# VH-VL binders against UPF0128 protein PH1314: the designs that were tried, part 33

Target 1, 225 residues: UPF0128 protein PH1314, of Pyrococcus horikoshii (o59052)
Amino acid sequence: MIKMLEGYYIIENPGVVPAERRFRMKDLKAWGYDLHLGTIEGERAYFISKTGERHEGETYIFKGKEYHVSRTQKEIPENARLLARIIIERGNPYLEVWLEEEDVKFPLTKEDPRIILKRIWEKEKLNQLLKHVRAVGLTTDFYKDNVFTQGIPLPYEEYPPKVRRVLREVKDIHRDLTGFGRFVFQYFGEVDKMHNYRLYWTLPTLHLFDIDIANEVDKVLGMLD
Short names: E, the ipSAE of ESMFold2; O, the ipSAE of ESMFold2 at other seeds; V2, 0.75 times the mean of E and O plus 0.25 times the DockQ between their complexes.

## First folded at step 14 (VH-VL; framework fv_lutikizumab)

Design k6 (at its last look DockQ between E and O 0.86; V2 from the best seeds 0.00; counts 0 for: pae E 10.3 > 2)
Fold by ESMFold2, look of step 14:
Structure k6 (fold): chain C 225 residues (1-225), chain A 119 residues (1-119), chain B 107 residues (1-107)
Amino acid sequence: as target 1 above (225 residues)
Amino acid sequence: EVQLVESGGGVVQPGRSLRLSCSASGFTFSDYWMHWVRQAPGKGLEWVAYISGRGSTIYYPDSVKGRFTISRDNSKNTLFLQMDSLRPEDTGVYFCAREGWDSEYFDLWGQGTPVTVSS
Amino acid sequence: DIQMTQSPSSLSASVGDRVTITCRASQSISNYLTWYQQTPGKAPKLLIYAASSLQSGVPSRFSGSGSGTDYTFTISSLQPEDIATYYCQQYYDIPWTFGQGTKLQIT
């Protein structure tokens, strides 16, 4: 949905922020983890470690429990799903990640999503996300102020084609990738070959753990630079 | 009927000026970015200029910058191209074109007006 | 400026033939590419936009494909009325630029 307010252009998909999301092995690896099958205190389990930190055949103690690695998985098992959700506990966000094999859930981690997002964005060199993130909760807010010469905001019909292209890309991301979002935009014109604009972008935090979506958001944030 | 009609082409000597017009009908002219595109005899197409719906944003490629001026009169649904310091290489058919409403491609073209610059 | 190199410059084919025309950009244009048909003495007519999307009212025998720098325009079964010059155009960045054209003739 597109709304135009005085001096602002708003692109909003009023959909639902999903409670949980399925992820791929490439996402888990981008988060910096290996997935293992083995035992925890002698009981069959799936668990994670930092990439390269633990190897097949290794036995180790972590947080007071004995882990044994039987196999490091190359792919999510065919009968399993990698799932995650964002929860808020005492005002703090957490990413809970688990593997569901048939109907059995194997908790993998519960961490501050900001730590994992920063790791992903640094590894993948998503510099726009790193520079412009302002808040992380159930949704993540970005703010970019690229105003060097501020005048009166231009109406949409005066936006150059490349600026209108950004707005279409945002609309497509909200529709096709995230199912929810709010993008608030002001455009002040092009001065000295630089676009002068300000934006606020709210997206579901859970979707930013999908590296393909994160990459698309980063690209759009930088399109007018 | 949605259409664009160019006029004002002709034969002029090098160094002289010519003003082209493009009359629009059948749509809300002021909502659309407008362009001029030219085609030399027997040759391909070259983009010449654009102007935003209200006229606040204008651009020219280096080949015509400083010599050509695009303008519009939204009260008369008319696009203009003032061509000064004309050169023989400016010879060609000049088309006006409408940029699509929510796109960046040309969805409406006029039939063109011929311009010949020669002694 | 983004250079558009179109190939071939001219082409002759028989009615019913499959015809392909290629267009190469000097940098990636992310599918911001149109194909136009121009008959002699007429304005260009938009056939395809966004590299592969068919303009309303254009016969389905026309199609486009490609990505990045390499794009292809295809007429699946050539018809007599398809005699024209065909142009690609990028609309990725200013200045808008066109290929040099492909003159299509029927034998």
Scores: ipSAE 0.006, ipTM 0.542, lowest interface PAE 10.3, mean pLDDT 89
Fold by ESMFold2 at other seeds, look of step 14:
Structure k6 (fold): chain C 225 residues (1-225), chain A 119 residues (1-119), chain B 107 residues (1-107)
Amino acid sequence: as target 1 above (225 residues)
Amino acid sequence: EVQLVESGGGVVQPGRSLRLSCSASGFTFSDYWMHWVRQAPGKGLEWVAYISGRGSTIYYPDSVKGRFTISRDNSKNTLFLQMDSLRPEDTGVYFCAREGWDSEYFDLWGQGTPVTVSS
Amino acid sequence: DIQMTQSPSSLSASVGDRVTITCRASQSISNYLTWYQQTPGKAPKLLIYAASSLQSGVPSRFSGSGSGTDYTFTISSLQPEDIATYYCQQYYDIPWTFGQGTKLQIT
């Protein structure tokens, strides 16, 4: 849905913020983890460790429990799904991650999503996401203020082609990748080959843990640089 | 029928002026960005100007900047190109072109008007 | 300015032949590329946008592909009405620039 209100251009998809999402091994690796099959207190389980921290055949104690690594997985097992959700507890967001193997759930981690997002974005060099993130909860807010001139924002009909291209890319991200989003945009013109604009962008936090989606968002945030 | 029709071309001496017009019909003219594109005899295409729907955003390449002025009269559905200080290298067929509403490429062209600049 | 180089400058082919035209940009243009057809004495006609998307009403024998700096335009089976000059154009950045054109003739 597109709304044009007094100097603003608003691109909104009012769909649903997903409650949980399936992820790939590449996402888990980007989050900084290895996936292991082994035992916890002698009982068969899947669990994670930091990339490179634990090895096949290793037995170790973590938080009072004995772990044994039988195999470090190269891929998500064919009969399993890697799942995650965002939970808000006492006003704080957490990313809960688990592996579901034939209806059995193996909890993997529960961490501050900001820590994991920062790790992803640093590793993948997603500088626009790093610079412009302002809040992380069930949704993540980005704010970019690149206004260096005085004046009144232009109406959409006067946006240069490159600026209108950004808006089309945002529409496509909301439709094809995230299913939900709110993008609020003002454009003030080009001065000294610099676009003067302000934007606020709200997206589902879960989708930003997919590194391909994060990459697309980062590209769009930087298109007018 | 959706169409663009150019007029005002002719033969002029170097240093003189010429004003081209492009009449639009069959669509809401003020919604669309408009362009001029030229083609020298037996040569390729060269983009020469654009103007936004309201006329507040205008651009020219260096080859014509300072000599050409693009303008529009939305009440008459007409695009203009004022060409001053004409040079022999400005010789060619001049097309007006419509930029698609939500695109950045030309989805409608006129048939062109010839301009010859020679002594 | 982004320079667009087409090859070949001309070619001849028979009805039913596969025809390929190449367009090279002086820098990456991220698929912001169109192909136009111009028959003699007429205005250009848009065939392909975004490097590979067919404009509405354009026959499926026309196609485009490529990325970065290298793009191709293909007519899978040449028809008599395809006699024209073909142009690529980048719309990645101003000024918009065109290739020199490829004149297609039927033998």
Scores: ipSAE 0.006, ipTM 0.552, lowest interface PAE 9.2, mean pLDDT 90
ESMFold2 (binder alone), look of step 14: mean pLDDT 91; pTM 0.909

## First folded at step 16 (VH-VL; framework fv_lutikizumab)

Design m1 (from k5 with heavy chain W102Y; at its last look DockQ between E and O 0.71; V2 from the best seeds 0.00; counts 0 for: pae O 5.2 > 2)
Fold by ESMFold2, look of step 16:
Structure m1 (fold): chain C 225 residues (1-225), chain A 122 residues (1-122), chain B 107 residues (1-107)
Amino acid sequence: as target 1 above (225 residues)
Amino acid sequence: EVQLVESGGGVVQPGRSLRLSCSASGFTFSDYWMSWVRQAPGKGLEWVAWISGRGSTIYYPDSVKGRFTISRDNSKNTLFLQMDSLRPEDTGVYFCAKERGYDEGSEYFDLWGQGTPVTVSS
Amino acid sequence: DIQMTQSPSSLSASVGDRVTITCRASQSISNYLTWYQQTPGKAPKLLIYAASSLQSGVPSRFSGSGSGTDYTFTISSLQPEDIATYYCQQYYDIPWTFGQGTKLQIT
């Protein structure tokens, strides 16, 4: 869905912000965790630890409970799914992650999503996301101001093709990858071979934990630099 | 009748200038992005200049940047190409072309003039 | 710059034959690809845009296909009036670039 206002170009997909999302082992590893099968206080469970911190056969105490690692998983088990959601408690966002094996849920972590996103973005060198994030909640807001010239924004019909292609990439991300998003754009022209533009981009926070989606968003944020 | 008509071509010596004109009729000229495209004798097509509907966005390929100037007069439905410091390599037929529109994905040329020949020779 | 390579550079065929011309881009152009027909001494004429969309008023014997870097133009049953040079052009990014052309002649 494309919407134009005076001096602004708005790309908005008002789809549903999903309550929870399935993730892959590569995402969990990008978040900085290993997945283990073992026991917690003698009961069979799945649980996580920092990558490389715990090993098969290890027994350790964490927050007053005894953990034993039987096997470090290389993949998400075939009969299981890795799930996560964002919850808000007293105005603070948390990423809740669990493994669901058949009808049984194994809580894995409940952490500040800002800390995990920062780890992902640093590890994957997603510098545009690091530099331009402004707020993280159920949605994440990015703001980029690359305007160095005096003037008013140009109307859409005066946008050069490369700028129009950026807008198409945003539309495709909303449609194909996130299902929801709001992108507000102003273009001031090209001066001294530099595009002068300003953007505000709101995306579902949960989708930014998919490293492929995060990479695409970072790429688009830098396309006109 | 929807058409583009070029004029101003001719034979000139290297280092000289020419000014090409393209007269548009049968459509709202100021709504459309316009290009000049040239074709050397026996050769393929080369895009050489591009201007937005109100003229605020202009591009050239490196081969002509700094020597050619595209402009338009929307009150007279006319597109111009000022060609300075002409070289033998600039010899060819110069076409005026209209893009389909400014919508994403509409950057292809759906209307062409018949062309005006330019020869740069000592 | 995005380089466009057309093949073959020339082609002869008989009336009624199926004719195929290919165009390869040096990078993905996401179907931002046109095919033009140019009769000797005349301006190019748009036949196909968006890789596969037929321009209004163009006979249905003309078609286009492909994706990514590889694109194909087809004339299903060659007619005498199809004698021309055919060009592909990408409109993905500046500078706009054309293939070198394919000269089609009838035996």
Scores: ipSAE 0.250, ipTM 0.660, lowest interface PAE 4.8, mean pLDDT 91
Fold by ESMFold2 at other seeds, look of step 16:
Structure m1 (fold): chain C 225 residues (1-225), chain A 122 residues (1-122), chain B 107 residues (1-107)
Amino acid sequence: as target 1 above (225 residues)
Amino acid sequence: EVQLVESGGGVVQPGRSLRLSCSASGFTFSDYWMSWVRQAPGKGLEWVAWISGRGSTIYYPDSVKGRFTISRDNSKNTLFLQMDSLRPEDTGVYFCAKERGYDEGSEYFDLWGQGTPVTVSS
Amino acid sequence: DIQMTQSPSSLSASVGDRVTITCRASQSISNYLTWYQQTPGKAPKLLIYAASSLQSGVPSRFSGSGSGTDYTFTISSLQPEDIATYYCQQYYDIPWTFGQGTKLQIT
């Protein structure tokens, strides 16, 4: 759905922010975790630790329970799925992560998504995401103000090709990667080879935990720099 | 019916000025980005100016920047090229050209005028 | 600036021959490429846009292909009326630039 108002260009995909999503080992590693197979109080389980915190063969106490690491996994087990969801409790967002193996659920973590996203974005050098994030909840809002001149926003018909290409990339991200999104854009022209623009971008938070999607969003946010 | 017609070409001495016009008919002129493209005798094509539909966005290559000025009068369906400080290397046929549209990926020329010759010689 | 290099600069071929002209960009242009035909004394005509899309009214013997930096224009069976100079042009980024042209003659 594209709606143009005087001075604004809006790209909006209607849809439901998904309740849960399957993730890959590369995503879990980007979040800063190792996945272990071992025991919790003698019972076979999967669990996580921060990367490098626990080693194969190690036994430790965490929150009153005994953990033993039998093996640190290199891949998500074939009969398992890594799943996560965003939940809101008392107005605060949490990322819940679990491994589901043959209908058995192994809870892995429940953390503030802002902490994990900042860790990902710093590690992966996703500087546009770091600089321009405004809010994180079920959706994440970005705001970028790159206006250095005084002027009136141009209508879409006056956008140069590179700017129109950014808008196409946003449409493709909404269509192919996130399903849901809202992008609000103003363009003020090019002065001294610098594009002058503002944007607001709302995306489903859960999708930003997919490192490939996060990379694409970061790239698009910087395309006119 | 749908056409572009250039005029205003001629023979001028180096350092002089010349103003070209391009009359559009058969389409909504103000909807389209327009260009001037030139061709030296026996040589290839060179883009020399580009203007948005309402005229708020304008580009030139370095070869003519500061000497040429593109403009349009949408009430008269006319495109202009003011050429100042003309040089012998500006000699050629000057075409006006219309882009297919302003949507992403439509920046190619689907309509051309017949061209107007410009000769710069002493 | 994106430089466009056409090969060959000229060629001669017989009626019925398959003719191939190449165009190389100095950087990737993501299929933002057109092919024009220009007969002597006339304006260019659009033949191919988006590297491979045929303009309305253009005979199907004309085709285009390629990606990235390397693009090809083909006439599957050369006809007498195809005597012209052919130009590629990128429309990926300003300034818009053309290849130097390929002059096609029939033997």
Scores: ipSAE 0.205, ipTM 0.657, lowest interface PAE 5.2, mean pLDDT 90
ESMFold2 (binder alone), look of step 16: mean pLDDT 92; pTM 0.937

Design m2 (from k5 with heavy chain W102R; at its last look DockQ between E and O 0.92; V2 from the best seeds 0.00; counts 0 for: pae E 6.1 > 2)
Fold by ESMFold2, look of step 16:
Structure m2 (fold): chain C 225 residues (1-225), chain A 122 residues (1-122), chain B 107 residues (1-107)
Amino acid sequence: as target 1 above (225 residues)
Amino acid sequence: EVQLVESGGGVVQPGRSLRLSCSASGFTFSDYWMSWVRQAPGKGLEWVAWISGRGSTIYYPDSVKGRFTISRDNSKNTLFLQMDSLRPEDTGVYFCAKERGRDEGSEYFDLWGQGTPVTVSS
Amino acid sequence: DIQMTQSPSSLSASVGDRVTITCRASQSISNYLTWYQQTPGKAPKLLIYAASSLQSGVPSRFSGSGSGTDYTFTISSLQPEDIATYYCQQYYDIPWTFGQGTKLQIT
């Protein structure tokens, strides 16, 4: 939905944040993990380790259990899905990740999503996300204040073309990539080739673990710089 | 009849000023971004100013910034270009032009005046 | 600034010929490109917008294509009234910039 209220331009898609999402091997690797097939305490399992930390043929003890790596996967197995969800426990967010092979679930990790997101964004040089993130929970909030000359906010019909393009890109991200989002925007004009604007952007946290979506959001956050 | 008519061109010495006018008719003038575009003799087109419908947003290229001032009077359906510190390089025919629409992707010019000649000669 | 380079600078063709003019941008402009026709002593006239969309009232012999940095303008069967100079213009980012023009003459 699009609305103009008191000098604000608001783009929102009020859809449902999915409880879980399917991911690709490229996402898991961007998170900093290798996926292994092997055994845990002698029973066949899938499990992860930090990239490069464990190798095929290795046996090791982790948190009191014996792991054996039979094969490090190059791709998600054809009969399996890599899944994740965000859960909140005692006010803290966690990313739960598992592999589902047919009807069997193999837990992979449960970690603070803020740690993993920071790792991804630093490695991929997503500097707009790093600089402007404010809160991470079931949704992630961004705030960018690029105001050098404050005045009365302009109405949409006075927005220059490049600003209008940013708003269209946001609408497309909500529609095509995330299904849910809220973008609140104020524009004060251009002075000395600098756009004066302020924005708040709320997106589903789970989607930001898709590296292609994270890249697109980072690009849009920087379009007026 | 939808049209734009420029006036105010002439021959001036370098360093002097000139004010161009563009009279609009046949459409709701205040709804549209307006531009000035110039053409040196025997040369191509160069955009020189752009103003929003209310006049709150204004752009210039570096070649004229600080010397030219675009403005509009929506009650008179008139666009203006104040040209100060004129140089021989500013010589050409000056057209006013209307943006097709106010939506993203409609920033091209679909209506042009016939132009007013400006000569800056010492 | 986005530089627009037109080719050729001039050309001559016969009535009925297919004419092609190219325009190259110094960066990708995402189809934010127009083609204008200007007859001597007159204002430019819009022919094509959004790289390939024909303006209302423009004959169907005119067309545009291209993407990214490379765009073409085509007259499928040249007519005597098509004698003019043709300009491309990007409207992707300010400053709006034009190609140098292509002067079309009929032999």
Scores: ipSAE 0.071, ipTM 0.612, lowest interface PAE 6.1, mean pLDDT 90
Fold by ESMFold2 at other seeds, look of step 16:
Structure m2 (fold): chain C 225 residues (1-225), chain A 122 residues (1-122), chain B 107 residues (1-107)
Amino acid sequence: as target 1 above (225 residues)
Amino acid sequence: EVQLVESGGGVVQPGRSLRLSCSASGFTFSDYWMSWVRQAPGKGLEWVAWISGRGSTIYYPDSVKGRFTISRDNSKNTLFLQMDSLRPEDTGVYFCAKERGRDEGSEYFDLWGQGTPVTVSS
Amino acid sequence: DIQMTQSPSSLSASVGDRVTITCRASQSISNYLTWYQQTPGKAPKLLIYAASSLQSGVPSRFSGSGSGTDYTFTISSLQPEDIATYYCQQYYDIPWTFGQGTKLQIT
């Protein structure tokens, strides 16, 4: 969906944000965790630790419970799914992550998504996401102000091709990757080979925990630099 | 009949100026981005200027930037190229060209004029 | 700037021959490529856009293919009226740039 409003170009996809999402081992590793099989208080369980913090054969106490690491997993187990959702408690967002093996749920973590996203983006050097994030909840808002010489915003019909290609990439991200999004854009022209623009981009937070989606969003945010 | 017709070419001395015109007919001129493309004698094509439908966005290659000025008068369906500080290397046939459309991916030239010759020599 | 390198610069062929011209970009241009025909003394004429799409009114013996940095233009059966110079042009990003041209002659 495209809407024109008083010097703005708006791309909206009002699709449904899923309540939970399946993730891959590469995503969990990007979040900064190892997945272990072992025991918690003698009972078979899956659990996580920070990458490199705990090793196979190790026994340790965490929050009053005894953990034993039998094996550090290289892949998500064949009959299991890594799942996560965003929940809001007292106005604060949390990322809940669990492994589901044949209908048995193994809670892995419940953390502030802002902390995990910042860790991912720093480790993966996703500088556009780091610099331009403004809010994180059920959705994440980005704001980029790249205006050096401001005038009256141009209509779409006056956009140069590279700018139009960025807008196409945004539409594709909403359609193919996130299913939901809102992108609000102003373009003021190119002065001294520098594009002058302002943008606001709202995306589902849960999808930004998929490292491939995060990379694509970061790339598009920097496309006119 | 859909057409572009250039005029204003001629022989001038180096350092002088020349103004080319391109008259458009048979289509809504203000809807389309326009370009000037030149061709030196016996040589290939070189793009030299590009202007948006309303004239708000303008581009030049480095070879002519600062010397050439593209403009348009949409009320007269006319495209212009003001060429200042002309050099012998600017000698060639100058074509005006219309882009296919304003949508992403439509930035190719689907209509060309016949060209107007420009000679810069002492 | 995206440099376009076209080969060969000149080519001779007989009526009925299959003719192939290549065009290489200095970076990926994502199929934002045209082929133009210019007969002697005339303006260029658009034949192919988007690397492989045939312009309306252009005979089906003309075709284009390729991706990334490497593109080809083919005339499946050369006709006498095809004597011309052929140019590729990228329209991925400003500045617009052309190949140096391929002059096609009939032997």
Scores: ipSAE 0.417, ipTM 0.739, lowest interface PAE 3.2, mean pLDDT 91
ESMFold2 (binder alone), look of step 16: mean pLDDT 90; pTM 0.912

